# Designs tried in a protein design chat: VH-VL binders against Uncharacterized protein ycf23 (ycf23). Part 24

Target 1, 265 residues: Uncharacterized protein ycf23 (ycf23), of Porphyra purpurea (Red seaweed) (Ulva purpurea) (p51373)
Amino acid sequence: MTISSKISSDFDKQSALKVITGLNNFNIPQIKQMALASEIAKVTYLDIVADTDIIKEVESVSKIPICVSAVKSKELLKCQKTGVNILEIGNYDCFYEQGRLFHSEEIKLISKETRNLLPHATLCVTLPHILKIEEQVKLASDLQRIGIDMIQTEGKSTSISKTDHLSGMIQKSASTFSSTYTVSSKIRLPIISASGISSLTSPIAFLYGASGIGIGSNIRRLQDIGSMVIYIYEVQAAISSNHNIQQNINHSIQSSKISHQLIPY
Short names: E, the ipSAE of ESMFold2; O, the ipSAE of OpenDDE; V2, 0.75 times the mean of E and O plus 0.25 times the DockQ between their complexes.

## First folded at step 9 (VH-VL; framework fv_ecleralimab)

Design j1 (from j0 with heavy chain S104Y; at its last look DockQ between E and O 0.69; V2 from the best seeds 0.00; counts 0 for: pae O 8.5 > 2)
Fold by ESMFold2, look of step 9:
Structure j1 (fold): chain C 265 residues (1-265), chain A 122 residues (1-122), chain B 107 residues (1-107)
Amino acid sequence: as target 1 above (265 residues)
Amino acid sequence: EVQLVESGGGLVKPGGSLRLSCAASGFTFSNAWMHWVRQAPGKGLEWVGHIKSKTDGGTTKYAAPVKGRFTISRDDSKNTLYLQMNSLKTEDTAVYYCATYDEYGYWAMDVWGQGTLVTVSS
Amino acid sequence: SYELTQPLSVSVALGQTARITCSGDNIGSYNVHWYQQKPGQAPVLVIYYDSDRPSGIPERFSGSNSGNTATLTISRAQAGDEADYYCQVWDSDTYVVFGGGTKLTVL
């Protein structure tokens, strides 16, 4: 397993948070705003399109760890040569809009090529939401055998109504949570949940077995760094609250065992 | 040196059957995916199908025009790829190549045989 | 099924630059490979993964791929470059897809 020391602590604590700018996002001013907001808020890492010029621009304004995403192993290799060692095959949404589909065999091919070219890099692969759950589990298992380090889930949420912001947001994220739960129950790789994640829905990802979450479109729609930072803080607060609840439950279990040790029947 | 040599081509009547062989040498055949590609006289290249390595499951895929009529198999002990062609049609007339990858990345077919001619005519 | 379109023929003057296109919906998201085939011979890989050259292929051969078009470029065209040229991708649903081929003529 080759998870970068730049991010491993947050994954070990099951509190990793990445900001995703998107594969079809070449808007350098917006990406730099997202990078600055991510650094201010101490996000685990930033996920950008595999483009060496964009890497340079982000590095010019931020020291945040960078992950690059592509659907071609050569683009990832080109970016790794600049010093980026956190790489992702995925974030397929813009391609699905254009009728370009990715299925298990192609993803395994790209993943095998990338691991062979980059034996020491941190590699994450997104499971396409177009695959049935059983196929997603099989793909994740195959990727683990190929030597992939992390899995990302995605979803295509269904909107109920235009005016129901809470219900629509939960529906948009439900698919990725189903994938997270099922995959995490069958494999041991760290799981990142993405698609429609917000401060309200982020605790669900961790309850379902995620080690981290990815957020993107809700931040990308914001017009300034300040609004982006506030949004990220709200997500981080939700993650922190979930950890506090888990620690309190574990402490109560420990106290119960101590109580039985002191007062035997 | 990596080599692929096809054999078994010839003249056959419509509805007939023919079996092609591809002898491989100079690489680890059992780790390779193997392909059949055909070319009708004066026409372009057309993929026929492939068979995966045993490690990747040993399964096959076929182009639509040949699905159900052609069967690809391999014998790793003899380093040999086979194409069984049944229910042959005149439009199956072509030079048949076997191909694989070697040094330049996956799915870039950098090793080709010289081909074997199959003629389907009455 | 995924389809690739190439012009039927391209002509180039000796010593000039030839460009052979391969068009497909979102071809920029695929890895494009190019083959040269001379009469009576098997195809020869000349470009792989959009722009990389196998050993023994002259630097005159180059490739690019973005959007809906991949291009094979042959600079300083020589008589020996006369051949048929095919582009190829691997697609999730159609698997191996070849373009229809382009005959390059060096005048």
Scores: ipSAE 0.535, ipTM 0.790, lowest interface PAE 2.5, mean pLDDT 88
Fold by OpenDDE, look of step 9:
Structure j1 (fold): chain C 265 residues (1-265), chain A 122 residues (1-122), chain B 107 residues (1-107)
Amino acid sequence: as target 1 above (265 residues)
Amino acid sequence: EVQLVESGGGLVKPGGSLRLSCAASGFTFSNAWMHWVRQAPGKGLEWVGHIKSKTDGGTTKYAAPVKGRFTISRDDSKNTLYLQMNSLKTEDTAVYYCATYDEYGYWAMDVWGQGTLVTVSS
Amino acid sequence: SYELTQPLSVSVALGQTARITCSGDNIGSYNVHWYQQKPGQAPVLVIYYDSDRPSGIPERFSGSNSGNTATLTISRAQAGDEADYYCQVWDSDTYVVFGGGTKLTVL
């Protein structure tokens, strides 16, 4: 509906890359590093917490389109006035640890009131992984009817063992792929696959119907801009070489210098 | 002027039935979610249930205490909301309000009727 | 089910500031609305979205919400402010949730 031409182009090419700083991330120095890395790597857009001060800091170092995330429409309204590109209801990861869960009805209510408040804004909504696949599909359909512009899938939090790195990485992304595949078959909106996505699994997301991918947790673990840029490059390289999934996976495994360091031992 | 007017309240015996109406005016009723909220004498506000707009599926939800006994419906052609109450209990005694959001639309109920009293007593 | 807890009563001297709390688990993640109800009348929305005021509501009424507590603040309390006050949220499982209400007495 209101998606910018640049972002829409990346969706159409199945090359969109979203960098996610975190809904509960208020570490300005780190966010600025991630923003600068995103600028250098020319990612599609950057996702940050809905905070006007943080928006200003990001804008000082990057011209990359900005997405802000919140669970309150009021917070999104404040940010929309600053000229950000995308408003997202979601990225609920930080709430799960606190025992706060978001179910379909509440998400629909927040979505509806947000759309009513902001009829011309670009809106994204995350589908909680706590919902059954059938419930995710229904929610996505309802959100499409409400007028949401794009959907993000969420994966389950899983741990991997030292002896099961490759399998663990695949398993970590499996839930978001399942959601992406099932939801994409039922709705027309572009889907961002997030949670557990890496340079290894990024090409797979697009095969399952994703219009873009979201990465964040691994980038947040890196300590310098250079490493962040290299990691993003690895993901982008994997996406761009999407001719053969087997070849892409092998390329990612062979070429990655940072991904191995991000895997818990 | 936006207005809600409840009617149909009265005295009924336990186990009896009663149908409340809420007449809406001054806004596009068909687009509005409508709620019933009740208040027992000397007690607090208690949500009874809601009915969504037809555009949003027209589905209903009910509070646990009334589920299975109460039914919310609407007639958009008459701008009227209904609450069918069956198997009434003494604890159902309350002033029943209909409410919606009109001006703000922020899921805060900014429009209320004046309420209609339902008394369930032997 | 999600629950909101309010004190049963709060007293304030004329011209002073009254604070009415509404507690709930991680209530800061909710949008909290406040209603005023005077005897024999329907509730009136006085605060919505934690801190916004409807048209016609005096600036003396304000709201905040963070952590586990939302607060309705009434500055320069007037005799006409004596009423019952209710907080309310939308919850994913319970849908509409009201607090138990607080009786504000202006002394």
Scores: ipSAE 0.013, ipTM 0.517, lowest interface PAE 8.5, mean pLDDT 88
ESMFold2 (binder alone), look of step 9: mean pLDDT 93; pTM 0.948

Design j2 (from j0 with heavy chain S104P; at its last look DockQ between E and O 0.04; V2 from the best seeds 0.00; counts 0 for: pae O 13.0 > 2, placed apart)
Fold by ESMFold2, look of step 9:
Structure j2 (fold): chain C 265 residues (1-265), chain A 122 residues (1-122), chain B 107 residues (1-107)
Amino acid sequence: as target 1 above (265 residues)
Amino acid sequence: EVQLVESGGGLVKPGGSLRLSCAASGFTFSNAWMHWVRQAPGKGLEWVGHIKSKTDGGTTKYAAPVKGRFTISRDDSKNTLYLQMNSLKTEDTAVYYCATYDEPGYWAMDVWGQGTLVTVSS
Amino acid sequence: SYELTQPLSVSVALGQTARITCSGDNIGSYNVHWYQQKPGQAPVLVIYYDSDRPSGIPERFSGSNSGNTATLTISRAQAGDEADYYCQVWDSDTYVVFGGGTKLTVL
């Protein structure tokens, strides 16, 4: 039940942004570029594979808060011993392509083990998109009882979407937003929406109850730090504009003769 | 001392039924997930199924060969795990072990009983 | 369903190092546990979480896990190490999965 002070303010303001390098990304030059771009753009934190050498390389070039991701509690413990206290069980995307799936029971086991080993760390767990939405809600509730601090949603694309990058991003973001909306209505933990989110679609996550978003693949495709920073700025601008729009909508609804209504998406 | 003791094995004809018991001591049984593992003569270990602790929902899972025929249950007041085996087949002939970990949430079985032999033959 | 493959047998000379492999797709993403079983006895956990040793297991037992292969290593093999060895993981779809077992013979 602890959220690191390094990131908590952005989550409290419903404006957190995480840059995700990916669990199968060991490309140190690219990860360093992403770290530098994230620091320049003042991203909330960077999510990297749980690897102590990669942590060291990122820290050599950036002060950005680091989150490490793994699917094994022992790898998270090893990284925490270097001083990283923002930890994630998730980012399963590289495993899905290899036929390695994660379901509720295994995720709860890993989460219990990790919380027991690391009672004070900030723990985030990704809900697998392979679970039907009712199972995602049940898992999120169970994770809250286990003492997990944050939930991340992810999205799925079809084989058709794999041949059309834009279509794949739309399907992934729609999937993760649906999960965000449903889960946020049932649990109190902060939620991070991830998968296929762009500057255009990022406001939807916050309207659906997210406290932050994660972006990765579109940044990883860029060849230089400048392009990465510009992309991140576009996302941040969308987040800032959404905050102003949400405040204006809430104020207008309360000051009218119309009763408060749900805002659909 | 953490201990598991199986009982109830014996000779049964195909199609028959048998109930195994596993008496547990030395740990908080109600917090533990309990497992059945079997080993046919001269063969390797085969997971049969498990039952969760009550606090984790008390539900069961079974390996495909026994699903629908075997039922795992527990009595936390007696610290006892049960395996009800129905519609027994000759391929169910094995030594049956109960197993657990003395800390909840681990999936490595560091506590095993000595096993009870079930023989299914005409 | 997830499957683990072990060699049927491994031989080692007294005092030498034995290595028993356990192969599976992406086994490096699992926590691998190892059990020793002597004839007529229940299995005994000798390695858990890839490389950790339970209390009472000699330091000459060690483990590793990466990629598609986990390995149990027994240094300075003794006659008492002659046994069957099983690897095990927990998988989301298949639950508890054991390897087929490896008979270690100490010559």
Scores: ipSAE 0.537, ipTM 0.792, lowest interface PAE 2.4, mean pLDDT 88
Fold by OpenDDE, look of step 9:
Structure j2 (fold): chain C 265 residues (1-265), chain A 122 residues (1-122), chain B 107 residues (1-107)
Amino acid sequence: as target 1 above (265 residues)
Amino acid sequence: EVQLVESGGGLVKPGGSLRLSCAASGFTFSNAWMHWVRQAPGKGLEWVGHIKSKTDGGTTKYAAPVKGRFTISRDDSKNTLYLQMNSLKTEDTAVYYCATYDEPGYWAMDVWGQGTLVTVSS
Amino acid sequence: SYELTQPLSVSVALGQTARITCSGDNIGSYNVHWYQQKPGQAPVLVIYYDSDRPSGIPERFSGSNSGNTATLTISRAQAGDEADYYCQVWDSDTYVVFGGGTKLTVL
């Protein structure tokens, strides 16, 4: 049960970038755009919904590693046969609006079942933000014992709607950073920090123990491949230029030419 | 010390109603999922239902035999769990336990009350 | 609904090893918990997450879970171990599920 060398290398360099298309995203044209943008920008890997048709479409336009997300082991099993690189239990964002919550026991059950069915697959599990920090730590520890290969954190939804507002951006990422920091101190697995991550906050995630970052919501709000590529470049540039240098983070956000092109949800 | 104490049990006729209480102490009650489990005389343990913490939405779930008749609620300000039982049947006769998790992240019931007996008889 | 099956009774000689089984479809994919209940008392958690012991539970108590069967093992059985034992899981559809219980007699 090993992570691919390329992905592991990016984790070690604290430069890993995950593009998340969405667990409930079945918009093939948009997913293909995101995949192509990810290919051009050379991101670490792309996360898509566990669907074999969508996997095929993505493979037609991109050669980057693929991660598929689901909340059922059967769905992941089906996709694993296609040769995808990572199987993820998580990215629960779409369920919260429906009032569907995932607690620790359910996640452990799905994780254990998946690992039993796929003993050699690379598995990632998202920690629900609805869990208290102590519960997240316990869940992460249990998942490590089950044999999960990596962990993803997620953040709480905020009432702040403006993505270009600095205080709002920080608030959006604060919860995932708290989770990242606390969990990373208790487990040995690589952690991907997701939810609310932007060019402003992406360098900060690594300072708090992240091995990689996940971005998706803002990319999905862009309408063309060119804009998506530019946005990814901005995030990558922030990571590279602002690594352990906080004074340049604000400049990176202020210089962004893409933030004003984001469509409202 | 973590403790749960049930009360409110007694004799009731079929079709009647009864309200049980469970007083919690020694832990942060508001953060805990709370369960009701019952045991008929000489029989095994049977899950009745649970109520989530407010943080997890405060929603309830019930076992099929009691759905529509029983209601679980909580008052976090009083550290008290409730079980409202309506339209009681003879098969509802049991010792009723409240239970919870002492340590976050574990979904095994490691804290139990001593139970309160409910007898439904004509 | 998910169901767990236990034998009605198990007997063990004093100082010997008792094994109580809990069967369920693909139970190995679940985390199984075990409870001990003595007459007139509330249940006590003795094993959680298949094989972990709560504080205060003797090392004589152990658990395993694989395939379709979980097992509670009680080594060096003592008279005080005579009780009813229940396995339990959490299922995504049924939620909390208990086995029927096993009466352990120490001879």
Scores: ipSAE 0.000, ipTM 0.493, lowest interface PAE 13.0, mean pLDDT 88
ESMFold2 (binder alone), look of step 9: mean pLDDT 93; pTM 0.947

Design j3 (from j0 with heavy chain S104L; at its last look DockQ between E and O 0.60; V2 from the best seeds 0.00; counts 0 for: pae O 6.5 > 2)
Fold by ESMFold2, look of step 9:
Structure j3 (fold): chain C 265 residues (1-265), chain A 122 residues (1-122), chain B 107 residues (1-107)
Amino acid sequence: as target 1 above (265 residues)
Amino acid sequence: EVQLVESGGGLVKPGGSLRLSCAASGFTFSNAWMHWVRQAPGKGLEWVGHIKSKTDGGTTKYAAPVKGRFTISRDDSKNTLYLQMNSLKTEDTAVYYCATYDELGYWAMDVWGQGTLVTVSS
Amino acid sequence: SYELTQPLSVSVALGQTARITCSGDNIGSYNVHWYQQKPGQAPVLVIYYDSDRPSGIPERFSGSNSGNTATLTISRAQAGDEADYYCQVWDSDTYVVFGGGTKLTVL
């Protein structure tokens, strides 16, 4: 496992939080605001488009750990040469709107190539929602064998209308939670749940086996750093509350008089 | 030196069959994905299909015009790629190339054979 | 199915720069490869991954890819550059896709 020490602690505690600016977001002022808000709130890391100019702009205002996302291994390599070592193949949303789809074969080829070019980098791969759940599990298993360090899930909205924004977010979060639950049950890699997750719904991801979550669009809509920080704190509070509930349940079970033999269930 | 040599081309009547071979040397054939690409006289390059390495499952894919009529296979013990062409049509007349891409992650076809001509005519 | 479009022909004066385009929807999200084919010969890879050169290919050959257009550029064109040129991508649904080819003529 080649997970960067900059982020590994939060994944080990199953409390990682990634702020995602988006693959098709080149709005440097907004990205810088998101980076500053993320650093103030002590977010685990920031996920930006694989663009060396944007990396330099973020580094000029923040020390937040940076992840770059792309769909081409050469773009990831170019960005790694600037010093970023947390890389992602994925965040396919902007491509779906343009009719550009990514299936298992292409993702495995990009992933194998990226791992070969960058044997020591932290690599995360997004499982496309266009794959049936059984295919997502197989892809995740193949990616683990290739040497990928982390898996990200995403969700699908079936709404055609843009006026269904709230409904689309609910559908996306339910979809990504289903993927998280199924994939986490069958592979050992840390899983990041993304797509449509809110402060209210974020605990569900961790209950379903995620080690972290990704949030983006709800932060991008905010107009200032202060509002972004407050939103992030609200998400972090929801995560901490879930962690406390999980530990209390586990502590109660472990404190009970139970033989060292497991009960058959 | 990586080398690919096609053979088995010739004249055949419509509805007939031919089997092409591609002898490979200079690389670990069993790790390579192998392709067939054709070029009709005076026309451009057209992908026919591929077969994955045995280590990647050995499955095949075909371009729509040949699906159901052509079969790609490989014999790793002989370092040989095959193209079985059935129900041949005049539009299948072309030079047929075998090609491979580097197992180190190139999606390009960096090694090509010299090609073998298939003519489908009455 | 994914399609690539190239001009049928391009002419360049000896010593000048030739540019051959390859157009496709969102081609910037693909890895673009270029092949040179001289009459009676098999294709030869001249550019891969948009802009990289295999060993033995002169620095006069360069490539770029962004948006909906990839471009092969041949500076200081020589008589020996006269050939057909094909672009190629690998697509998740169509697999290997070639452009129609461009005949480069060096005048």
Scores: ipSAE 0.576, ipTM 0.809, lowest interface PAE 2.1, mean pLDDT 88
Fold by OpenDDE, look of step 9:
Structure j3 (fold): chain C 265 residues (1-265), chain A 122 residues (1-122), chain B 107 residues (1-107)
Amino acid sequence: as target 1 above (265 residues)
Amino acid sequence: EVQLVESGGGLVKPGGSLRLSCAASGFTFSNAWMHWVRQAPGKGLEWVGHIKSKTDGGTTKYAAPVKGRFTISRDDSKNTLYLQMNSLKTEDTAVYYCATYDELGYWAMDVWGQGTLVTVSS
Amino acid sequence: SYELTQPLSVSVALGQTARITCSGDNIGSYNVHWYQQKPGQAPVLVIYYDSDRPSGIPERFSGSNSGNTATLTISRAQAGDEADYYCQVWDSDTYVVFGGGTKLTVL
C-alpha cells in the first residue's frame, strides 16, 4: 500500500522518471539493454511485462525498482511473489491495435479484484485515453476509493507524426497533459504522465500536475545502450533545467542528436 | 458455513409482479457484491444483474432483457438480497439464483443458492 | 455486446480426456471462470482465473486461456463428470457474460 521512500521522494521532487519497456515486449535482449541503460541513468523505476522470467533477467543486470504491467490480476499476483516494487494495471497500447478496449467498469473490476488479492502491494492503474476526460476523472476517483496508490495517464494516437516540429511534439503529448491536469485537480494520488513524452514535453508534464513521467516508445527504437542512456540523460537534463531555467528546454531539443535519429525525415 | 437461500418464487400471470429474497449467512454480507442469475428450463445461465457493496457505492447494473422491469436491492441489517420483478413476461420463467464471492474477492461466483423457480404463465 | 461461444455437446469415453472450449474475441485478455452444473443442482465453480482450482475440485480439472479460446480440460473422465459446463467472464459493456453451455456426456 505504501510507495517506497525512494520513489516517493522522486514524486515529491517532481523528478520521477519511469522507463516503459512495453506490455507486449518479450524481447529479452532489448529489455536488458533498457534495464541497463535505466540503471546507468539512475531512473526511478522500470516497467516491464508481468513475466517472472523477464523479471529475473532484469534483476541480473539492474537493481532499479521494477514495475510489472498486466491486465489480469492473476499475472500480477504471480509477479508480486517475486518481490517487485509496483504492480500496474495498464499500458494498454498493444490491445488497441487488436481492437480490445478497456472501459471504466472493467478497469474498476480488475482493480478491485487485484486490491483484494494484494492488499499490501503498491498498485498503479492506467487511465484509458478512449475515455472522455470526465470519465477519466470519475474513474480516477473510484480507483482512489478502491485503494489504488498511483495513476498513469496515456495519450491518443494522432495523425501528426514523423516530424520534429515543436507543434507536432506538443500535439503528441497534449492529450496526456489534459488528462493529467484535470485528474490531478480531483484526486490526491500521484500521477504518472505517459505517451508522447519527450525531452521537450517532459518538463511540461510536471507543470500540469504530474508526479512523474513515463517514456518508452522512443527508447525502444534505439539500437544500443549508449544511445538509450544519452536519450534518458537528455530527458533528465530537461527536467532539471526546467526547475531552474525554463528557457533552456528548446535549446536542449534542438541540440539533441538522439531525437533527430528517432524521427525519420 | 457460507450459505445463500432463495425464496419467493411461484406462479404469476404475465404483467404481474413478484419479489424474490436471498438470505445470506456465514460471511460479511455487507462487504459483498451480490448477483442474480437465472436459468430458463432447459436453457443456459443468464446474468440478471448485480448490486455492489455500500463501500463500493451500492449501485446496480442489469442485463438488457430485464432493465426497467427488475430492481435489485439489499438490506444489510438483515443480510438479505432482493429482486423485485415487475411487468413479468413468459420469457422470465426461470430458476433464479443468487450468487456471490466468498473468500479472496475473486470475480468468480463461488457461492450459489439452491435457486427458486419463477413461472410466468397465463 | 461481448459473446462467448461453446459447443453444444462434447462426448468422452470413461477414463479419457475431455476438452470443452469457450471462444470469444481476444478472450485471452480476460479471466475465464468455469462452472459445472448437474441436473437439478446449482452451478459449482470448478475453475477460476483461467487455470486455478477451488478447494475440493479434483486435479483432473484444469484450464487454459490464450488468444481467442479458453479450454476446460477434464482428464480421466468419470461418470460423475457428466454435466453442463459454462464459461464466464467480466466484460466492460455487458458485465457478467456466460457462454451458452456445453453438455458433457461420459460414455
Scores: ipSAE 0.017, ipTM 0.553, lowest interface PAE 6.5, mean pLDDT 88
ESMFold2 (binder alone), look of step 9: mean pLDDT 92; pTM 0.943

